# Ledger of designs, part 213: VH-VL binders against q0aze0

Target 1, 268 residues: q0aze0
Amino acid sequence: MKIILVNNRFKENTEKKAQEIAGQLSALNVEVIIDNGLDEPYAGTVDFIMVLGGDGTMLRAARRYGQRAIPVLGVNMGTVGFLSNIEINELAEYLPLILREEYSLEARMMLEVAVFQQQSLLTRVFCLNELLLRSNSPRMLSFALEISGQKLEPYRGDGLIVSTTTGSTAYSLSAGGPIADPQLDAFIVTPVASHIINKRPLVVSPEREISLHLLEEREAIIGIDGQIKMDFGAENRVLIKRAPHPLLMVNLKAKPFFTSIDRSLQRQ
Key: E = the ipSAE of ESMFold2; O = the ipSAE of OpenDDE; V2 = 0.75 times the mean of E and O plus 0.25 times the DockQ between their complexes.

## First folded at step 11 (VH-VL)

Design N35 (framework fv_inotuzumab; at its last look DockQ between E and O 0.71; V2 from the best seeds 0.00; counts 0 for: pae E 3.9 > 2)
Fold by ESMFold2, look of step 12:
Structure N35 (fold): chain C 268 residues (1-268), chain A 121 residues (1-121), chain B 112 residues (1-112)
Amino acid sequence: as target 1 above (268 residues)
Amino acid sequence: EVQLVQSGAEVKKPGASVKVSCKASGYTFTNYWIHWVRQAPGQGLEWIGGINPSGGYTTYRRKFQGRVTMTADTSTSTVYMELSSLRSEDTAVYYCTRDYEGTYIVSPDYWGQGTLVTVSS
Amino acid sequence: DVQVTQSPSSLSASVGDRVTITCRSSQSLADSYGDTFLSWYLHKPGKAPQLLIYGISNRFSGVPDRFSGSGSGTDFTLTISSLQPEDFATYYCLQGTHQPYTFGQGTKVEIK
């Protein structure tokens, strides 16, 4: 069996931890590729991806490997987030199940984001949570949203989020969007304006194509999963579609989605 | 072996333009951003901007917006940085460097040898 | 812009000495996911800069274990446990958390 260990290169001493886990796996005849995120993703065939970190590390792994239809396990190394399945101290307990491939998979929709200048494709990025369009100046944006060729009335404000259901608990939630069941496939379109909002959040079929462009020149950015930032101007447009493949998240330990949300709402 | 090889030194007059090349080898050119960083005499390092070679997407530090243009030629694995309306303050060593992660310089790993651009009248 | 200030600006040391260089930012370099985008570079005149440390403390491929990094928040340290002749150079930190991403002004390590 051949696996990728995805490491978070942005935290202290993570290489040492990854090497320790790789050693444990190698002692069980597992071939291990460590991905520190510094180089391009490993291109060869692998059976499994193990992500060592929290939600931020999982988001990076999804962008790097999510379109390859390989099982991905989130292993939390600290504060429990929405995307980890087991804790690092539980890894030894679950390792036999991993090796025997005795686990279920949960499909999580991803976005395909394509940025154009005029008619030329400049870049394509996949993401698990959301695309954010926002102002990069004190000025509000004027921008157009089209859904499958249907032009909505112009938006005015700080920006817009186009999120997956998985991303409904991330920036979309803070902007006033609904919490969505991550087993649903949908776009959640949430205005990024906590003050003057003439537009309600929309829940949109995953078969739709979403397009955004500015109606006047302003300094704007496109944010991807809160980790990638791209300058965006009046000559650009972005197209958002459901990605060809969902992220295949491994379930080893039951992690009740709805009770975990309720837990945070019951705290003082 | 990853290598970034830059074009040779340039001497220019104020108001002219300079175009510095950076030829990449030893990796998949279109999978990594190329960034440009300069160092004026006696000064530290200053990020100028970067380009994604796969589609030509660029981002520039605001200070250079309007004077800098970056392009990529995927057939030769070469990035070009052109700086126009040169001033004496633009005298510097210009470096190219690669970074996988991002639209902006984050943790560049391999660097070119540097190109001295001298602007004098 | 986030200012990143190195200390000292220069120092003199002998082979075998332990050297410590600090990098301080005007704002926390931890993002909303707790990721910290701080790296260290070695630069000799006429040569390409070289990546030493990424992600605070992770050594780049081929970097000797005498180099180590530490820190959090706004304060970061590069330590060279026992200087070697090839270590005399200028060292830079780079913060990659906040736009525009910035380098420290440099620390020159000279032979005593």
Scores: ipSAE 0.441, ipTM 0.768, lowest interface PAE 3.9, mean pLDDT 87
Fold by OpenDDE, look of step 12:
Structure N35 (fold): chain C 268 residues (1-268), chain A 121 residues (1-121), chain B 112 residues (1-112)
Amino acid sequence: as target 1 above (268 residues)
Amino acid sequence: EVQLVQSGAEVKKPGASVKVSCKASGYTFTNYWIHWVRQAPGQGLEWIGGINPSGGYTTYRRKFQGRVTMTADTSTSTVYMELSSLRSEDTAVYYCTRDYEGTYIVSPDYWGQGTLVTVSS
Amino acid sequence: DVQVTQSPSSLSASVGDRVTITCRSSQSLADSYGDTFLSWYLHKPGKAPQLLIYGISNRFSGVPDRFSGSGSGTDFTLTISSLQPEDFATYYCLQGTHQPYTFGQGTKVEIK
């Protein structure tokens, strides 16, 4: 068995912990690759990805490895989040199950985000949570939203979020979006401070495509999972589709989502 | 071994343009952003902008917008920075540096050796 | 723009001394997930800058143990536990969280 350990290099002691875990796994004749984000993604074949850290680390790992259809386990290291399955202190308990491949997988839809300048592709990214279009100034944006070729009335506001159901508990939630069952595949389109006061979020079929572009010359940004930032202007277009492959999240420990979200919301 | 090798020193007149190259090797070229940083004499380091070789997306510091153009040639693993309408204030050592694709400037790890650009009448 | 201020601008020290450099930002450098893109660089004349610390406290590959980083939010510190002859240089902090990305003004460490 070959495992990639993805740690959060921006959190203290994560590297040391990764090395400790690597040593333990090696002692069990498991080949281990440690990925702290400084090097290129490991290109070789692996059987399992273990993410050591919080939601941010998981999002990074998803972007790096999600397209490879490898089981991904989130191991929480003392943070609050929704994307980890077990705690670091539980790892020893569940390690035998991992090694025997006795776990279930939950497929989580990812976004395929393509940013264009005219017809030229600037970047293509897969992401687990959301795409954000927002103003880079105190001024509102005017932008067009198209869903499967259907042109909606122009949006005016601070921005727009296109989120997966996984991302529904992230920024979309803060913007007034609905909480979605992670077992459901769908787009959640959530306005950010729309000038139409009662502009409602949309729940859109994953079979549809979503297009965004500005209707006027304004400074805007594209944000992806809160970790990627790109300038966005009138000559740019965004195309959002369901990623061709879902993230395969490992379920070692049963976690009741709705109970968890309720508890999490009370803490915030 | 990761290496960034830059083109040689340039001397330009005010109003002219300069194009500096940065050839990358020892890693997958399209997996990392390349950023440009400069240091004027007696001054600190200043970020100019960056380019994603995968697709060619660029981001520039506002003060350089309209004067700076960054391009990438994947066939040669080379990034270029062109700065136009040169001024005396543009006299500096220019560095290219690497960071992972799809991120902010997190921790540029490898740097070119630098290219001195002198703008003088 | 996010302002990054280093202190001191310069200092004199001897080999074996403990050296501390501070970097303060005008706003928090933590992103939405708490990740902080603060790095420290060593720069010698005629050479390219060298990465010392990334993510506040992580030593880059090959960086000696005498270098350490700490801090959170807006206040960060680079510490050299025992200054070595090769450590005399100018040091810069870099914030990579907010565009435009900005460096501190630098701290020149000179021999006493």
Scores: ipSAE 0.032, ipTM 0.632, lowest interface PAE 3.6, mean pLDDT 91
Fold by ESMFold2-Fast, scan of step 11:
Structure N35 (fold): chain C 268 residues (1-268), chain A 121 residues (1-121), chain B 112 residues (1-112)
Amino acid sequence: as target 1 above (268 residues)
Amino acid sequence: EVQLVQSGAEVKKPGASVKVSCKASGYTFTNYWIHWVRQAPGQGLEWIGGINPSGGYTTYRRKFQGRVTMTADTSTSTVYMELSSLRSEDTAVYYCTRDYEGTYIVSPDYWGQGTLVTVSS
Amino acid sequence: DVQVTQSPSSLSASVGDRVTITCRSSQSLADSYGDTFLSWYLHKPGKAPQLLIYGISNRFSGVPDRFSGSGSGTDFTLTISSLQPEDFATYYCLQGTHQPYTFGQGTKVEIK
């Protein structure tokens, strides 16, 4: 068995633990490829991806590997999150199940985001939670939203979020979006501080294509999963679609979504 | 293995433009951003901007917007930084460096040897 | 702009000394998920900067064990446990979390 071990090297003192786990896996005749986040994603075939860290690490792993249809397990290292399935102190207990492939998979839709400048593709990225269009100055944005070729009335405000159902509990929630069952496939379109009081979040089919562009020259950015930032001007447009493959998340133990989110909202 | 090789020293007069090159080898050129950083004599390091070679997308520090242009030639695996309307304060060693993640800087790991640009009358 | 300040601006030390350099930012360098993009560089005249530490505390490939990093939020430290002759240089921290990306002003480590 060949496993990619994705480690979050952007928090203090995580390298030693990752090396320890890699050694444990090697002792079980598992070939381990460590993804340090500094190089190109491993290009070879692998059987399994183990992500050590919190939700941020899982989001990076999803962007790097999510389109390869390989099982991905989130292993939490002492923090509560929505994208990890087991805790690091439980890993030894669950390793036999992993090696015997005794687990179920949950498919989580992803976004494909393509940014253009005058018909030229500038970049294409995949993400698990959301794309955020926001103003990068005190000035309000004026922008066009099209859903499957249907042109909506212009938006005015601080921005817009296009989210997966997995992303419904991330920035979309903070901006007033609905909490969605992550087992559903849908886009959630949530306005950010809209000047139009009755502009409501939309829940639309994941088969639809969403297009955004600015109607006036403004300083704006596109944010992806809260981790990637790109300048966005009136010469740019973005096209958002369902990604070709969902992220295949490993389920080793029950994680009741609705009671977990309910408790999380009370603790916040 | 991984190398970034920059063009040679330049001497320019105030008001002129300078174009510095950075040739990459030993990795997939289009998979890494190239950022430019300078150091003026007796001063610290200053980030100028970066370019994604795969599509030519650029991001610049506001101080340099309107004066700096970054371009990439994928056929030669070379990035260029052009700085116009040169002032004496632009006298500096200019470095290119690669970084995988793109529009944010995570850990620039390999650097060019530097190009001295002198602006004097 | 996020301001990054190093302390001290310069120091004199002898081979074998423990050297500590501090980097302080005007706001948190953690992104929305708590990931922190702070790195440390060694710079010598006539040479390119060299990456020493990234992500607060991770030593880059080939960097000697005497170099270590620590910190969180706004306060970060580079430590050289036993200074060697090749370590006399200027050290810079870099914050990569907020644009424009900013370096500290540098700390010059000079022979005593």
Scores: ipSAE 0.613, ipTM 0.829, lowest interface PAE 2.3, mean pLDDT 89
ESMFold2 (binder alone), look of step 12: mean pLDDT 91; pTM 0.927

Design N36 (framework fv_inotuzumab)
Fold by ESMFold2-Fast, scan of step 11:
Parts: sequence; structure tokens; C-alpha cells
Structure N36 (fold): chain C 268 residues (1-268), chain A 121 residues (1-121), chain B 112 residues (1-112)
Amino acid sequence: as target 1 above (268 residues)
Amino acid sequence: EVQLVQSGAEVKKPGASVKVSCKASGYTFTNYWIHWVRQAPGQGLEWIGGINPSGGYTTYRRKFQGRVTMTADTSTSTVYMELSSLRSEDTAVYYCTRDYEGTYWVSPDYWGQGTLVTVSS
Amino acid sequence: DVQVTQSPSSLSASVGDRVTITCRSSQSLADSYGDTFLSWYLHKPGKAPQLLIYGISNRFSGVPDRFSGSGSGTDFTLTISSLQPEDFATYYCLQGTHQPYTFGQGTKVEIK
């Protein structure tokens, strides 16, 4: 068995912990590759991906490896989050089940985001939660939204979120979007502080393509999973569609989504 | 072995343009951003901007916007930084450096040897 | 723009000394997930900068274990537990969280 350990690079002592875990796995005849996030993703074949960290680390791992159809396990290192399945102090208990492949998988849809300048593709990225279009100044944006070639009335406001169902509890929620069952496949399109009060969130088939472009010159940014930030101008357009493969998340321990989110919302 | 090899020193007059090259080897060129950083004599390091070689997407520090242009030639694994309307304040050592995730954050790992650009009459 | 300030601007030390350099940002370097992209570099005249620490505390490949990083929010430190002859250099921190990315002004570590 060959496992990638994706470590959390934004917290103290994570490298030392990753090395300890790698040593334990090697003693069990498991080949380990440590991904510190600094280099390109490991290009070889692997059987399993173990993500050591919180939601931010899982989002990075999903962007790097989510399209490979490899089981991904989130191991929480003491941070608050929704995307991990077990805690680090539980790893030794569950490791035999991992090595025997005694676990279930949950498929989570991902977005494919392509940014163009005129007809030229500038970049293509994948993400688990959302794309956020926002103003990079106090000035409102004026922008066009198209869904499968259907042009909606222009939007005016601070921006727009195009989210997966997994992302429904992230930025989309903060902007007034619905909480969605992550087992459903859908795009959630949520306006951010729309100047037109009647603009509502939309729930759209994941088979549709969504495009965005600015209608006038403004300083704007496209954000991906709250991590990647790209300047977005009137000469740019973005195309969003469902990614070819879902992220395959490992379930070793029952994690009740609805009761978890309900408790989280009661606490703020 | 990852290497970034830059072109040689340049001497330019005020108002001219300079184009510095950075040739990459030892890794997959199109999988990493290349950022440019300069250091004026007696000063610290200053980020200028970066380019994704796979599609040519660029991001520039605002103070250089309109004067800097970054391009990539995938056939030679080379990134270029062109700086126009040169002033004496542009005299600096210019470095290229690689980074896998170049738009959300930057933590460049390997650096070129540097190119001294001198702007004088 | 996020201002990054290093302290001290220079220091004198002997081989074997513990050296601590601080880096302070004008605003938090943590993003919405608590991710912080603060790196430390060693720079010697006539040579390329060299990555020592990334993501506050993670040692880059091949970097000796005498180098360590710590901190959170706006306050960060680089520690060299036992200074070696090859460690006399200028050190820079880099905040990579907010565009434009900004470096500290540098800390020169000089031999006594």
C-alpha cells in the first residue's frame, strides 16, 4: 500500500507529527509520501490519501488530488471543521481498518473553474466549496450571469458565489444561501449584497454551465475555496461546470451532518 | 536538480526597457508559477509579480502595472520579465523564483542567481 | 498593503549562540480558515535567497533542525538554536497571505 500524507503547513509541529505517522506506517510495510503543499502534487499512483489538518488542508488536498478517484481521509489536528472524519488521537484505533480497506466512501461533487481572456484559456482549477466573485474595493460590481447560455438580467452588488452542496455551509451560507444535503449534486448561486433586493439564491442542475463576466471596468477578484485569489477584469470571463470526478471521502466513523450543522449554528 | 538560470547583467539608460530571462530545468515547467522579486542596493526584497506558464495568467504589484510584462515560452521553459520606462530607482538585482500555488499565497522555494540591472546615463 | 517589520535590523553573535529574529505584520496573516503563509529566507551577498521555513514553522527540505519558526496572527519568530559559521547572513520574512506579497526589511546576523 502507498499512502500520501498531506500535512497542515499553517500550524506548529505538523511536520514532526507527519514524520511520526510516516514512521509508524513504514513499520507496517506501507510506503509513505509526504506532501507539504510546497511542491506540485505527487504524480505517481497511490492507494489512499490521508489529510492531516482542518478544513483548509482538506480543501487544498481536494484541489490537488480530488480528480484522481482515490480515497481521501480527513484527520483533524485539533481545529474546528466539517471535512475531517476522525481526530488525530483516534488514528491508531482506525489504522487497521484503513489498511484492510474496511470503510465506506462518500462522493462529493467538485467544481471545474476555467478563466479566459477573450478566447484564450488562462487557467483551470478544481475546487470543493465554491467560486466567489467579489469587488476588491468599496465600489459595487456590475456583471452578467449566464446559465447554459441563458442570459439573466444584470447583477449589481458586491459579488456572487457559485457553490457545490458541500460548500453550502461555507461562504454561501454567510451570504444567505440555503443549507444543502451534501449528498445532492447541485450548483447553488448566491448573490453577495445585491443592490437589487429581489435577487434570490438559485439551485441549479449540476449539468448546466455557468459563466460570469464584468459589464464595466472594476477591481474584482475571483476567490476559490477562500484560498486561491485571481484578479478579474472586464476582459476576463469565467466558465464553471461540474468537475469530471467527485472527491471520494472516507467514512470510518459516523458523522451526522444535520445535527453537526445545527449545533454549530446554535453556537454562532 | 531544480535550477533557475537567469540572463546576464544589463546596463540601460533612463526611459529604456529591459527584458530579463529565467530558464527553468529539473522539474515540469508548466506546473509552477514563476515570480519576480527585486532588491535595490542597500534595500530589502520587493515582490513584482508572477506568471502561470501553463496559460500565461499574470498578476502584478500595482506600482508596476503598465510598466511590467511577464511572458512564458513553454518550448524553451523560459519566463521573461520586461520592465519599461526605466528610472534610476529601478537599479536592482532581479530574481526569478518558482512557486506551485502562485495566486492565493506565495512561498517560493527555488530561486535564480539574480540579474543586475543598472539604470544610468 | 500589509507592512512587515523585522526586529532587530542587525545583531552580532558568536558561533554556538541562540539567535531569535522577530517579524511583525500590520494586520493578521491568517485567512478565513486560519491558514497563515509566512516564510523565512536566508540571503548571502552574491547568492540566491534560500528558503528555510514556510507556513510559520515547517522546515524546508535539507534545512538543518537548528532552524525553527513559531508564531501566529501578527507576531512571528525565527530561532537558530546554535549558530554555525554558515549562518552569518541576512534573514527575511515574507508574508504570502495578502497581495501584494511583502518582505520584511531584513535582519543581518554578523560575527562578533
Scores: ipSAE 0.423, ipTM 0.770, lowest interface PAE 3.9, mean pLDDT 88

Design N37 (framework fv_inotuzumab)
Fold by ESMFold2-Fast, scan of step 11:
Structure N37 (fold): chain C 268 residues (1-268), chain A 121 residues (1-121), chain B 112 residues (1-112)
Amino acid sequence: as target 1 above (268 residues)
Amino acid sequence: EVQLVQSGAEVKKPGASVKVSCKASGYTFTNYWIHWVRQAPGQGLEWIGGINPSGGYTTYRRKFQGRVTMTADTSTSTVYMELSSLRSEDTAVYYCTRDYEGTYDVSPDYWGQGTLVTVSS
Amino acid sequence: DVQVTQSPSSLSASVGDRVTITCRSSQSLADSYGDTFLSWYLHKPGKAPQLLIYGISNRFSGVPDRFSGSGSGTDFTLTISSLQPEDFATYYCLQGTHQPYTFGQGTKVEIK
């Protein structure tokens, strides 16, 4: 058995814990590849991916490995979030189940984001939560949204979020989007501070293609999962589709989504 | 074995342009940003900007905006930094450095040997 | 711009000494997910900078264990537990969280 151990080396002392876990796994005859995020993703075949950290580390792991159809387990390292399944102090209890493949898998849709300059593809990235188009200046954006070739009336505002259902509780929620069951496949399209009062969040089929482009020259940015930022100008176009493969999340412990979000929201 | 190899020293007059190259080897060129950093005599290190070879996306420090242009040639795994309207205060050693793909958060690891650019009249 | 201040600007030390260099930022270096991109570099005249520590406390490949980093928020330290002859150099911290990315002004470690 070969496991990739993804750790967040940008937090103090995470390497010590990663090395301890790697040692435990090696003692059980498991081959361990440590991925600290500074190098290219491991290209070889692996059986399992263990992510040590919070939601941010899981988002990076999903972008690196989510399209490979490999089970991914989120192990929380003290940061409370929605994407981890077990706590680090529970790992020893669950290791036998992991090694025997005694767990269920939950498929989480991902976005495929393709950015063009004129007719040329510049880049293609995948993400678990969302794409954000936003102004990079105090000036409001004017932009076009097309859904499967259907041209909507122009948007004016600070930006737009195209989110997965998993991302419904991330930036889309803060911008007024709905809370979605992450087991559903759908795009959630949430405007950011729209100047047009009848622009509301849309929930659309994951089979649809969404395209965005600016209607006037502005300084704008595309953000991916809040971690990758790319300049976006009037010569650029972005195309968003459902990614070919979902992220396969390991479920070892019942983590009830609805009671977790409800508890969080009751504090407001 | 990761290696970044830069072009040789340049001497330019004020108002001229200089183009410095950085040839990468030992890794997948398009998976890493290349950033440029300079050090003027008696000064510390100063970040200039960076380029993602995977799409030609660039980000520049504001004080260099309009004077600096970064380009990448994926067929030769080479990044270029061109600095125009040169002034005497642009005299510095210019370094290229590698950073795994991440646009605005950087932690560069491998560095080129440096290129001395001297601007004198 | 985020200001990064190193202290001391220079120090004199002997082989075997414990050396501590401090880096302070004008604002928190944690990004929106709590990651901190604070790294330390060794620089010698005529040579390229070399990465020593990244993400506050992680040693880069091949870096001796006498080098260690610590800190959080706005205050960070690089420690050399027992200075070696090859360690006489200028040390720079880099904040890679906020654009424009900024280096400290450098700390020159000189032989007594």
Scores: ipSAE 0.033, ipTM 0.601, lowest interface PAE 7.4, mean pLDDT 86

Design N38 (framework fv_inotuzumab)
Fold by ESMFold2-Fast, scan of step 11:
Structure N38 (fold): chain C 268 residues (1-268), chain A 121 residues (1-121), chain B 112 residues (1-112)
Amino acid sequence: as target 1 above (268 residues)
Amino acid sequence: EVQLVQSGAEVKKPGASVKVSCKASGYTFTNYWIHWVRQAPGQGLEWIGGINPSGGYTTYRRKFQGRVTMTADTSTSTVYMELSSLRSEDTAVYYCTRDYEGTYLYSPDYWGQGTLVTVSS
Amino acid sequence: DVQVTQSPSSLSASVGDRVTITCRSSQSLADSYGDTFLSWYLHKPGKAPQLLIYGISNRFSGVPDRFSGSGSGTDFTLTISSLQPEDFATYYCLQGTHQPYTFGQGTKVEIK
């Protein structure tokens, strides 16, 4: 068995812990590749991906490896979040199940984001939570939204979020979007501080294509999972669709989504 | 192995422009951002900006807006930084740096050897 | 701009000494997921800066284990447990969380 350990390079003591885990896996005759995020994703074939960290690390892992249809396990290392399944101190207990492939998989849809300048593709990225279009200045944006070729009335405000159901509890929630069951496949389209009173969040079929472009020249950015930032101007347009493959998340331990989110909301 | 090789030292007069190159090898050129950092004599390190060779996206520190231009030539795996309207305070060693994440995160791993740019009358 | 201040600006030390350098930021370096983009570099005159520590505490490939990093939020520390002759240099911290990305002013470690 060959496992990638995706390490959170942006937290204390993570490299030392990754080396310890790699040693434990090697003792069990597992080949380990440590990915600390400094270089390109590992290009070879692997059987399993173990993500050591919190939600931010899982989002990076999903961007790097999510389209390969390989089981991905989130192992929490001291942070609270929605995307990890077990704690680091539970890993030894669950390793035999991992090695015997005795676990269930939960498919989570991902977004494919393509950014164009005129008719030329500038970049294509995948993400697990959302794309955020926002103003990069105090001035509000004016922009066009199309859903499968249907042109909506122009938007005016600070921006827009196009989210997966997994992303419904991230930026979309803060902007007033609905909480969605992550088991559902859907786009959630949530306005950010819209100046048009009747602009509501939309829940849209994952079979649809969503496009965005600015109607006036403004300083704007496209944000991907809060981790990638791209300048976005009037010469640009973005096309969003469902990614070809979902992220396959490993479920070793029951983690009830609705009671977890309810508890989080009560802490406010 | 990863290498960033920069062009040689330049001497320019005030008001002129300088174009420094950074040639990358040992990795997939379009998968990494290249950022530029300078150090004036007796001063610390100062970030200037960066470019994504895949698509040509750029981000610049505000004080250099209108004076700096970064470009990439994918056929030669080379990034260029051009700084115009040179002043004596632009005298510095200029470094190119590699970073996988680019515009969101800056944690460069490999650096070029540096290019001394001297601006004198 | 996020201001990054190093302490001390300079220090004198002997081979074998324990050296501690502190880096303080004017605001938190954690992003919305709590990820912190703080790295440390060694710089010698006439040479390129060399990455020592990334992500607060992680040693870059080939960096000796006498170098260690720690910290969170706005306060970060680089420690050299037993200074070696090749360690006399200027050290810089870098915050990569907020644009414009900013370096500390540097700490010069000089032979006593």
Scores: ipSAE 0.447, ipTM 0.773, lowest interface PAE 3.5, mean pLDDT 88

